# VH-VL binders against NAD kinase (nadK): the designs that were tried, part 34

Target 1, 268 residues: NAD kinase (nadK), of Syntrophomonas wolfei subsp. wolfei (q0aze0)
Amino acid sequence: MKIILVNNRFKENTEKKAQEIAGQLSALNVEVIIDNGLDEPYAGTVDFIMVLGGDGTMLRAARRYGQRAIPVLGVNMGTVGFLSNIEINELAEYLPLILREEYSLEARMMLEVAVFQQQSLLTRVFCLNELLLRSNSPRMLSFALEISGQKLEPYRGDGLIVSTTTGSTAYSLSAGGPIADPQLDAFIVTPVASHIINKRPLVVSPEREISLHLLEEREAIIGIDGQIKMDFGAENRVLIKRAPHPLLMVNLKAKPFFTSIDRSLQRQ
Short names: E, the ipSAE of ESMFold2; O, the ipSAE of OpenDDE; V2, 0.75 times the mean of E and O plus 0.25 times the DockQ between their complexes.

## First folded at step 19 (VH-VL; framework fv_bermekimab)

Design Q2 (from P4 with heavy chain Y102W W104F; at its last look DockQ between E and O 0.48; V2 from the best seeds 0.00; counts 0 for: pae E 3.5 > 2)
Fold by ESMFold2, look of step 19:
Structure Q2 (fold): chain C 268 residues (1-268), chain A 123 residues (1-123), chain B 107 residues (1-107)
Amino acid sequence: as target 1 above (268 residues)
Amino acid sequence: QVQLVESGGGVVQPGRSLRLSCTASGFTFRSYAMHWVRQAPGKGLEWVAIISYDGSNTYYAESVKGRFTISRDNSKNILFLQMDSLRLEDTAVYYCARTPKWTFGSGRYFDYWGQGTLVTFSS
Amino acid sequence: DIQMTQSPSSVSASVGDRVTITCRASKDINRWLAWYQQKPGKAPKLLIYAASSLESGVPSRFSGSGSGSDFTLTISSLQPEDFATYYCQQANSFPYTFGGGTKVEHK
């Protein structure tokens, strides 16, 4: 059995803990690849991914490995979040189940984001929570939203969020979007500080294709999962659709989403 | 054959800036984290900075934090070190170095080094 | 930060001698230690990784041992090309740190 162990090398003692866990797994004849994000994603075949850290580390793991249909377990290192399943102090208890593959999987929809300059593809990325289009200046944006070729009336404001249901509790929530059950597949389209009255959040079928472009020359930014940003201007457009594969999240310990919403949001 | 070639060193005045370059060949540069390591004359080795494969993450030794900036151009296979507010203590040979990618339960070690470029101060 | 303490700082030896260099870490670093050789005017060269694994192309007269906090590099029969300075480096946790070096010089 081969496992990727994903961590954040720049957090105090996280690297040492990852090495300790890797040693323990190696003693159980488990081959371990350590991925701290400094190098490109590991390209070889693996059976399981273990993420040591909070939601931010899980978001990076999802972008790097989410399209490979590999089980991903979130292991919390101190701060309760929405994307961890077990705590680090519980790992020894659950390790036998992991090795025997005695767990269930929960599929989480991801976005596929393609950014163009004119007609040329600049980049394609995947994300677990959201794409943010926002102004990079004091001035508001004027932009067009198309959903499966259907043009909505122009937007004016600070920007727009296109979120998965998993991302509904992240920036989308702060911008006025609904909390969604992460077991649903949908886009949640949430305006950010809209100057147009009655531009309400939209919940959209995951089978739709979403397109965004600016209607005026402005400096804007595309943000991905709050961790990656790209310059975005009048020559650019972005296309968003459901990613080919969901993130396969390992479920070892029941995490009652609805009874824990307030506690999780206070920590996040 | 992996090759790393530094340039841009020289004699400089305190408080000035200097930009070092490291040209990489013989491997897929954009797949690897890259480092700068320095060695003061007659002294040992000191790690200076790291940059992730895609340039999105950087970290610096405390001695250079706030003064040095590591960056990379993956289209040209060049690693940079921008050194601002230079001090006499920054006198050293500066090496660019690589660690192998992906570990199999082991730590990372500097498997390839450039020959270095010297930064000194005039008297 | 993990401090690496090397001893001795220098050693005078003849061709054929056995040379032993030690390195002590301020914390447990498991086996995540490397040894480098550096000749005057040249960059360091990796000799040993993971405490005892020989890098490709390194002669078998070099060996490493140790775990935890105490490590040793041994040159079993010194050759003329082995006169150099040797450094240890911990790879256990960031930031990576080096020992102060051991200069091996001809008597």
Scores: ipSAE 0.308, ipTM 0.700, lowest interface PAE 3.5, mean pLDDT 88
Fold by OpenDDE, look of step 19:
Structure Q2 (fold): chain C 268 residues (1-268), chain A 123 residues (1-123), chain B 107 residues (1-107)
Amino acid sequence: as target 1 above (268 residues)
Amino acid sequence: QVQLVESGGGVVQPGRSLRLSCTASGFTFRSYAMHWVRQAPGKGLEWVAIISYDGSNTYYAESVKGRFTISRDNSKNILFLQMDSLRLEDTAVYYCARTPKWTFGSGRYFDYWGQGTLVTFSS
Amino acid sequence: DIQMTQSPSSVSASVGDRVTITCRASKDINRWLAWYQQKPGKAPKLLIYAASSLESGVPSRFSGSGSGSDFTLTISSLQPEDFATYYCQQANSFPYTFGGGTKVEHK
């Protein structure tokens, strides 16, 4: 068995723990790769991914390895989030089950984001939460939204979020998007500070394609999962589709999603 | 053979800006985290900054934070250090350095260094 | 930040001598320590990583030991090409920090 431990090199506690866990696994004749985010993703075949930290680390792991159909376990290390399944102090208890592959999997839809310069592909990224189009100045953007070839009325505002159901509890929520059951597959299209009062979010079938482009010569940015940033201008287009493969999240312990959301909202 | 070649150093006035470059060859540049390390004349080594393989993560020494920017162009195999608001205490030979990809210790040690480029100030 | 205290600052030695350099960290850095050799006008060269692992191509007369906060670089039999300045570096946490250096010079 080969396992990737994903952590954050800039988080000392996760690094330390990753080393400890790596030692324990090695002692059990498990091959271990530590991915702390500094190097390119490990290209070799692996059987399991453990994510040590919070939601941010999970998002990174999803972008790096989600397309490879590998079980991914979120191990929380004292942070508040929605993407971890067990706590770090529970890992020892569940480790035998992991090694015996006695766990269930939950498939989570991911986005395929393609950014173009005219007809040329600049980059393609898979992500778990959302794509953000946002103005890079104090002025509002004018941009076109197209869904499966249907051109909507031009949007004006600070930006737009296209999110998965998993991402519904992330930035989309802060922008006024609906909370979605993560067991559903759907796009959530949430305006960011639209000049039209009460511009409503859209829930869109995962079978559809979403395209965005600017309607004027202005500077904007594309953000992915709050971690990737790229410049976006009038000559660019973004195409969003359902990723070909979902993220396979390991479920060792039942997590009450709705009660957790309710609790989280009360704390805000 | 792994090679790192720094350039862009020279004499500058305080408060000015300077951009250093490091050209990499002999390895897959885009796969490695890179660093800048500097050394004042007759003094020890001081770590300056790190950048991840894809440029998505950076970290700086406190002494240069807010003034220096580490970046990279993986298509050209070049590492950059943009130095703004330069101070006399920034006088040093600046080295670019590679960190190897290790299973249990990525980005920790500097296995290859450039020859360095000198940054000094006019009196 | 983690402070690295290196000692001695300089040492006079002869060819064939055993040379020992120490480095102390202000906190526990586990085994995340490297040793570098630097000759005048040249870039540093990695000698030891992870406290005791010898870098490829480095002579076996160099060795590193220690864990936690106290570390040692040993040259078992000093050679003419070993006269240089040596630095320790902690790789436990950012910002990375170096010791003050130890100059090994001719007696």
Scores: ipSAE 0.596, ipTM 0.850, lowest interface PAE 0.9, mean pLDDT 94
ESMFold2 (binder alone), look of step 19: mean pLDDT 92; pTM 0.941

Design Q3 (at its last look DockQ between E and O 0.79; V2 from the best seeds 0.00; counts 0 for: pae E 2.7 > 2)
Fold by ESMFold2, look of step 19:
Parts: C-alpha cells; structure tokens; sequence
Structure Q3 (fold): chain C 268 residues (1-268), chain A 124 residues (1-124), chain B 107 residues (1-107)
C-alpha cells in the first residue's frame, strides 16, 4: 500500500507530525510519499492521500490530486475547518480502518477552469472552492456572463465568484451567496459589489457551461481557491465546467455539517 | 552531469542593487527546489533563501528578508537572486544549491549539488 | 534560529589518525543534521545526511552519529585528501543554520 502525506514544510508542527506518521506507516510496511509543497506532485499510482493541516492544505491537495480518483482524508491539526474529517489525536484509532480500506467516500464536485487568449488555451486548472474574477484597479469591471450559450445582461461591479457547493462557505458567502449543502452538485454564481442592483446570486445546474469575458479593457485577476492568481484582460476568456472527477473525501467519523456551521465559520 | 553556474557577482556600492543568476544543466531543473547559500570571505556558511520547484513558495533568512527576492525561470533553467538595499555585511561568495526530492527519510533537506559561487563585494 | 556549535575549531592531525568533530544544536533537531566538507576556493560537498546516512560516492571512512542535540562526525583513518574544513548543518526547521566549521590541518 502506498500513501501520500500532504503537509506544509514551513509549518514546523505539521512537518514534525508528518515525519512521525510516516515512520509509523513505514513500520507497518506502507510506502509513504511526502508532499510538502516544495516538489512536483507525485506522478505514480497511490492508494490513499492523507492531508495534515487545515482547509488551505486540503485545497492544494485537491488541485494537485483531485482528478485522480484517490481517497483523500483531511486530518485536522488544531483549527476547525470544513474539509477535515478526523483530529490528529484520533489517527491511531482510525489507522486500522484506513489500512484495510474500510471507509466510505463523499464526493465533492470540483470546477474545471480553462483560460484562453483568443482561441488559444493558456491554462487549465481544477479547483475545489471557487474561481474569482475581480478588478485589479480602482475601476469597476464590465463583463459578460454566459451560461450554456445564454448571454445574461452585462455585469458591472468589482467581479464575480463561481463556486462549488463546497466553496459556498468561502468567498461566495462573504459576497452574499448562500450556504449550500456540500453533498449537492451545483455552481453558485455570486456577484461581487455589483453596480447592477438586481443581479442576485444564481444556483446553476452542474451540467451547465459558464463563460466569462471582459467587455472593456481593464486590469483584472482570476483567483483560484484564494491561492492561485493570474492576470485577466480583454483578450482573455474563461470557461468553467464541472470537473470530470469529484474529490473523493474519506469519511471515517461523522461530521455533522449543519450543526457545525457556526463553529467552522469562526475560524481565525 | 549536474552543473550549477552562478553569475552576476561583482563590486557594487552599498545601498545599490545586484541580480545574481544560476544556470542549471544536467537535471530536470523544474522538478527541484533551489536555494541560495552564502559565505563571507574567511567565514562560515549562511543559508539565504529557498524557492519551490514551480516558484510558488519561498522562504528567507531574516538577515535578507524584505531586501532579497528569490525567483526562477523554469523555461530557461535559471535561478535568480535579486539583491536590493545591499549592505556591507552582504559581502560573500553566493552559491546556488539543489536539494534532492523530499523523502520522509530526509534526503530533500540537504544540498547534494552546489555551484562554484559568485563573489559580491563593495568598492571602497 | 537554531544555533549550531561546532567543536573543535581546528584539529591538527596526521594521515591515518582517527578524527572526531562534534556539533551541538541549541534545540532538539531529531536526526536532521548534515555534514559537509569544503576545500579552499571550492563549494561544500555533502558527506553525511540525516545524522548518519552516507551520501553516495563518499568513502566509508566517514561516519556520523547522534540525535537530538549532539552529533559527531568521525573520520576513521585520515587520508591526504581529507584536510579540509567541515561544517554541520541543521535541517530541522527554517532557517537552516550551519556550525562555525572545523578546520582539519596537517600536523
């Protein structure tokens, strides 16, 4: 059995814990690969991914491995988030189940984001929470949103968020979007500081294709999961679809989403 | 064969800027984290900075934080160190260095290849 | 920062001698310590990583030991090419730090 441990090399406590866990797994004849963010994603076949840290580390793991249909377990290292399943002090209790592959999986929809210049593909990325289009200057954006070829009235404002239901508790929420049950598959389209006062958040079928482009030359930014940033201008277009594969999150311990919302939103 | 070749060192005035380059060959540069390490003449070694394989993650020694910027161009296999607000204590031979890929047994923590170094000194 | 203290600062030795160099960390660094050899005008060369693991191509007369805060590099039978300066480096946490060096000189 081969497991990837995902952590952050610059966070000493998660690095030390990753080393301890790797030693324990190696003693059980488990091959362990460490992904600390400094090296390329491991390209070979693995059976399981364990993420040591908070939601940010899980977002990186999802972008790197989420399309590979590998079970991913979030292990909380102290701060309550939406994407962890067990606490670090519970890992020893659950290790036997992990090693026997006796756990359930919860599918979480991901976005596939393709950015173009004219007709040329510049990049394709996947994300778990959201794509943010925003102004990179004091001036508002004027931009077009198309949903499955249906062109909506132009938007004017600071930008737009296209999120998954998992991302509904992230930037989309701050911009006025709804909290969504992460077991639903949907896009949530949330305007950011819209100058057009009747533009409401939209909940959209995951089968739709969403297209964005600027209607005027402006300096803009595309943000991915709040962690990746790229310049976006009038020559660019972005296409957003449901990713081919969901993130397969491991469920070992019941974590009631609805009763935990307030605690999870109080993160520092 | 793995080669790391630094350039861009020289004599400058305090407060000025200098950009060091490190050209890599003989390995897949874009797959490795890279570092700068310096050594003042007749003195010991001081670690300066690290950059991840894709440039997305960096960390700096406190002595250079805010003044130096590590970066890389993976299409040209070049590592950079932009050195601003230079001080006399920055006088050193600057080495670029590679770590192996990280393993839980610790191999990615240590510098397996070093360049020849490039000297940075001050005019007066 | 983790301070690394090397001892001695220099060693006078003859070919064939057993040479021992020590390195103390100001904090527990597990086994995350490396030893480097450096000759004048040259870059350092990795000898030992993870306290005791010999780097590929390094002669077996070099060995490392220790864990926690106290570490030792041993050259079992000094050879003419071993006259150099040796540095330890902790790799437990950033910033990485080096010892002050130990110069091994011909008697």
Amino acid sequence: as target 1 above (268 residues)
Amino acid sequence: QVQLVESGGGVVQPGRSLRLSCTASGFTFRSYAMHWVRQAPGKGLEWVAIISYDGSNTYYAESVKGRFTISRDNSKNILFLQMDSLRLEDTAVYYCARTPKYTWSGSGRYFDYWGQGTLVTFSS
Amino acid sequence: DIQMTQSPSSVSASVGDRVTITCRASKDINRWLAWYQQKPGKAPKLLIYAASSLESGVPSRFSGSGSGSDFTLTISSLQPEDFATYYCQQANSFPYTFGGGTKVEHK
Scores: ipSAE 0.436, ipTM 0.735, lowest interface PAE 2.7, mean pLDDT 90
Fold by OpenDDE, look of step 19:
Structure Q3 (fold): chain C 268 residues (1-268), chain A 124 residues (1-124), chain B 107 residues (1-107)
Amino acid sequence: as target 1 above (268 residues)
Amino acid sequence: QVQLVESGGGVVQPGRSLRLSCTASGFTFRSYAMHWVRQAPGKGLEWVAIISYDGSNTYYAESVKGRFTISRDNSKNILFLQMDSLRLEDTAVYYCARTPKYTWSGSGRYFDYWGQGTLVTFSS
Amino acid sequence: DIQMTQSPSSVSASVGDRVTITCRASKDINRWLAWYQQKPGKAPKLLIYAASSLESGVPSRFSGSGSGSDFTLTISSLQPEDFATYYCQQANSFPYTFGGGTKVEHK
C-alpha cells in the first residue's frame, strides 16, 4: 500500500504530525509520500490520500489529486470545517480499517475551470469549492453570464461565485448563497454585492456549462477555492463545467451534515 | 548540471526599488520550491523568502515582509525578488537557492544548490 | 522565531585535527538541522541535512549528530580545503534561521 500524507508546510503542528504518522505507517510496511504543498503533486500511483489539517488543506489536496480517483480522507487537526471525517486523535483507531480498505466513499462533484484568452487556453483547474470572479478595484464589474448557450442579462456588481454543493458552505454562503446537500450535484451561482439588490442565486444542473466574460475594459481577478488567484480582463473568458471525476471522500464514521450546520456556522 | 545565476544587483538609494532575477538551468525548474537567502558583508546568512513550485505559496522573513515579493516565471525558468522600500540594512549578497523535493527524510528542507549571488548596496 | 546559537565563533586548527562545532536551537527542532560550508567569495555548500545525513559528494570526514535542540558537526581529520566558515540552519519551522557561523582558520 502507498499513501500520500497531505499537510501544510507552514503549519508546524501538521508537519510534526505528518512525520509521526509517516513513521508509524512505514513501520507497518506502508510506503508514504509527504506532500506539504511546496513541490509539484506526486505523479506516481497511490492507493490512499490522507489530508492532515483543515478545509484549506483538503481543497489543495482535491485540486492536486482529485482527478486521479483516489480515496481522500480528511483528518481534522483542531480546525473548524466541513471536509474532515475524523479527528487526529481518532486516527489510531481507524488506521486498521484504512489499511484493510474497509471504508465507504462519498463522491463529491468538482468543477472544471478553464480560463481562455481569445481562443487560447491559459489554464485548466479542477476544484472542490468554487470559482470567484471579482473586481480588482472599488469599482463594480459588468460581466456576462451564459448558461448552456443561454445568455442572461448583464450582471453588475462586485463579482460572481460559481460553487459546487460542497462549496455551498464556503464563500458562497457568505455571499448569500443557499446551503446545499453535499450529496447533490449542482452548480450554485451566487452574485457578490450585485447592483440589483434582489439578484437571486441560481441552482444549475451539473449537465450545463457556465461561461463568464467582462463587458468592459476593467481589471478583475479569478479566484479558485480562495487559494489560487489570477488576473482576468476583457480579453479573457472562463468556462466552468462539471469535472469528469468526482472527489472520492473517505467516510470512516457518519457525520450528520444538517444537524451540525448550525454549530459549525456559529463557530465561523 | 544544475545552475543558478543571479542578476539585478547594484547600487541603489534608500527607499528605492530593485528587482533581482535568478535564472535556473539543468533541472526541471517548475518542479521545485525556491528560496532567497542573503548575507550582509562580513556577516552570517539570513533566510529571506520561499516560493512553492507553482508560485501559489510564499513565506517571508519578518524583516522583509511587506516590502519584498518573491515570484517566478516557470515558462522562462526565472525566480524573482522584487525589493521595494529598500533600507540600508538590506545591504547584502542575495543568493537564490533550490530546495530538493520532499522525501521521508525531509530533504526538501535544505538548500542543495546555490547561485553565485548578486550584491545589493547603497549609495551615500 | 527559532534562534540558533552556534559555537565557537572561530576555531584555530591544523591539518589533521579533529574539529567540532556545536549548534543549539532555542526550541526542539527534531532532526531538521542542516550544515553548510562557505568559503570567501563563494556561496554556501550543503554538507549535512536532517542532522546526520551526508549530502552527496561530501567527504566522509564530515559528520553530523544530534536531535532536539543540540547538534554537532564534526570534521574527523581537517584537510587544507576545509578551512572555511560553517553555518547551521534549522528547517523545523518558518522562518528558517541560521547559526552565527564558525570560522575554521589556520593555527
Scores: ipSAE 0.711, ipTM 0.872, lowest interface PAE 0.8, mean pLDDT 94
ESMFold2 (binder alone), look of step 19: mean pLDDT 91; pTM 0.932

Design Q4 (from Q2 with heavy chain R30K, light chain F94W; at its last look DockQ between E and O 0.67; V2 from the best seeds 0.00; counts 0 for: pae E 2.2 > 2)
Fold by OpenDDE, look of step 19:
Structure Q4 (fold): chain C 268 residues (1-268), chain A 123 residues (1-123), chain B 107 residues (1-107)
Amino acid sequence: as target 1 above (268 residues)
Amino acid sequence: QVQLVESGGGVVQPGRSLRLSCTASGFTFKSYAMHWVRQAPGKGLEWVAIISYDGSNTYYAESVKGRFTISRDNSKNILFLQMDSLRLEDTAVYYCARTPKWTFGSGRYFDYWGQGTLVTFSS
Amino acid sequence: DIQMTQSPSSVSASVGDRVTITCRASKDINRWLAWYQQKPGKAPKLLIYAASSLESGVPSRFSGSGSGSDFTLTISSLQPEDFATYYCQQANSWPYTFGGGTKVEHK
């Protein structure tokens, strides 16, 4: 068995724990790769991914490895979030099950985000939470939103979020989006400070495609999962669709999503 | 053979800006985290900044935070250090350094260094 | 920040001598310590990483030991090319920090 431990090099507690866990696994004849985010993703074949930390680390792991259909376990290191399944102090208890591959998987939809310069592809990214288009100045943006070729009325505001159901409890929620059942596949399109009062979020079928572009010569930014940032201008287009592969999240312990929402949100 | 070549150093006035470059060759540059380390004349070594393989993560020494910016162009195999609001205490030879991947502790050490480029001040 | 105290600051030695340099960290840094060699006008060269692992191409007369907060670099038999300044570096916590250096010079 080969396992990747994903942590954050700039969080010392996760690094320390990763080293400890690596030692334990090695003692059990498990090959371990530690990915602390500094180097490129490990390209070799692996059987399991453990994410040590919080939601941010999980998002990074999803972007780095989600397309490879590898089971991913979130191990919380004492933070508040929605993407961890067990606590670090529980890992020892569940380790035998992991090694025997006795666990269930939950498929979570990911976004495929493609950014273009006119007709040329600049970048393609898979992400678990959301794509954000935001103004890079105090001025509002004017941009066009198309859903499966249907052109909506021009949008004006600070920006727009296109989120998965997993991402519904992330930035989309802060912007006034609905909380979605993570067992659903859907896009959530949430406006950010629209000039139109009561501009409502949209829940969109995962079978559709979403396209965004600016209608004026303004500087904007694209944000992905709050971790990737790139400049976005009038000559750029962004196309969002369902990723071809879901993230396979390991479920070792049942978590009551709906009963824990209030508690988790109050702590964020 | 792994090579790192710094450039851009010179004589500058306090408060001015300077951009250093480090050109990498002999390895897959885009796969490695990179560092800047500096050394004042006749003094020891001081770590300055780190940047991840893709530039998505950076970290700085407190002494340069807010003034220096580490960046990279992986398409050109170049590492940069933008130095703004330069101070006399920034006088140093600036080295770019590669940090090994996985087997060496994931960015902990500096296995290859450039020859360095000197930044000094007039007056 | 973690302070690295290196001693001695300088040592006079002869070819063939055993040279020992110590580095003490202000906190526990586990095994995350490296040793570098620097000659005048040159960039540092990595000698030891992870406290005791010898970098590829480095002569076996160099060795590192220690864990926690106390570390040692040993040159078993000093060679002419070994006269240089040596630095320890902790890689446990940000920001990375170096010792003050030890100059190994001719007696």
Scores: ipSAE 0.616, ipTM 0.853, lowest interface PAE 0.9, mean pLDDT 93
Fold by ESMFold2, look of step 19:
Structure Q4 (fold): chain C 268 residues (1-268), chain A 123 residues (1-123), chain B 107 residues (1-107)
Amino acid sequence: as target 1 above (268 residues)
Amino acid sequence: QVQLVESGGGVVQPGRSLRLSCTASGFTFKSYAMHWVRQAPGKGLEWVAIISYDGSNTYYAESVKGRFTISRDNSKNILFLQMDSLRLEDTAVYYCARTPKWTFGSGRYFDYWGQGTLVTFSS
Amino acid sequence: DIQMTQSPSSVSASVGDRVTITCRASKDINRWLAWYQQKPGKAPKLLIYAASSLESGVPSRFSGSGSGSDFTLTISSLQPEDFATYYCQQANSWPYTFGGGTKVEHK
């Protein structure tokens, strides 16, 4: 068996634990690949992905590996988040179940984000939480939102968030969007500081395609999961749709999502 | 065969700028984090900076922060160090260095080094 | 920053001698320590990583030991090609830091 162990080299508290875990796995004849964020994503075939850290590290793992239909386990390293399943202290207890593949999987919708320059595809990226379109200057944006070819009245404001239900507790929430059950598949479209009073958050079928472009020349950016930033201008457009594959999150321990919301949000 | 070849060193005046290059061959450069490490003549080693495989993350020694910029061009397999506001204490041989990938050695242990390029000052 | 104190600063030794070099970290660095050899005019060469793991192609007469804050490099039987300067490096936390070096010289 071959596992990717994902952590963040810039957060030193994970390295000692990662080495202890890798030692245990190696003693059980498990091949361990390290993804600490410094190197290109591992290109080879693996059976399982173990993420050591908080939600930010899980977001990176999801973007790197989420389209490969590999089980991904979030292991909390001290800070309560929404995407971990077990605590680091519990890993030894659950390790036999992991190795025997005795766990369930929870599918989490991802976004496929395609950025174009004129008619040419510039880049394609996947994300677990959200795409943010925002102004990169003191000036407001004027932009168009289309949903499956249906043109909405123009938006004016600081920007827009297109979120998954998993991302409903991230930036979308701070911008006034609803908390959504992560078991639902949907887009949540949340305006950021809209100067159009009738632009409320929208919950949209995951079967729709969402398109964004600027209506006037302005400096803007596209943010992905709060971790990737791309310049965006009048020559660009973004097409957003449900990614071909969901993130397959490992469930070893029941996590009471609704009763834990307050604890998890206090971290923010 | 992994090779790292630095260039761009020379004699400069304090306060001026210099750009070092490190050309990589014999491995898939775009897959690896890269580092700069320097050594003043007759002195010990000092780590300078790291850049992640795609350039998205960088970290600098305090002595150079705000003055030096590490960057990379993955299409040409070149690592750069842009050195601005140069000071006499920046006199050193500058090495580019690689760490292994996909192991615990990633970002930790310099398994391959270039030959170094010397930066000195006229004054 | 983690200070790395390396001792001795120089050693006079003969071929065949056992040479021991020590390195002390100002903070617990677990096993995140490397040893390098550097000959005049050349780049450093990695000998030992993770305190005790021998880099591929390095002769078995080199060994490393220690954890926490105290580490040693041992050359069990010095060879003519081993006259060089040796450096330790901590890789526990940013910024990485090196010891001051130990010059191993022919007696």
Scores: ipSAE 0.545, ipTM 0.797, lowest interface PAE 2.2, mean pLDDT 90
ESMFold2 (binder alone), look of step 19: mean pLDDT 91; pTM 0.927

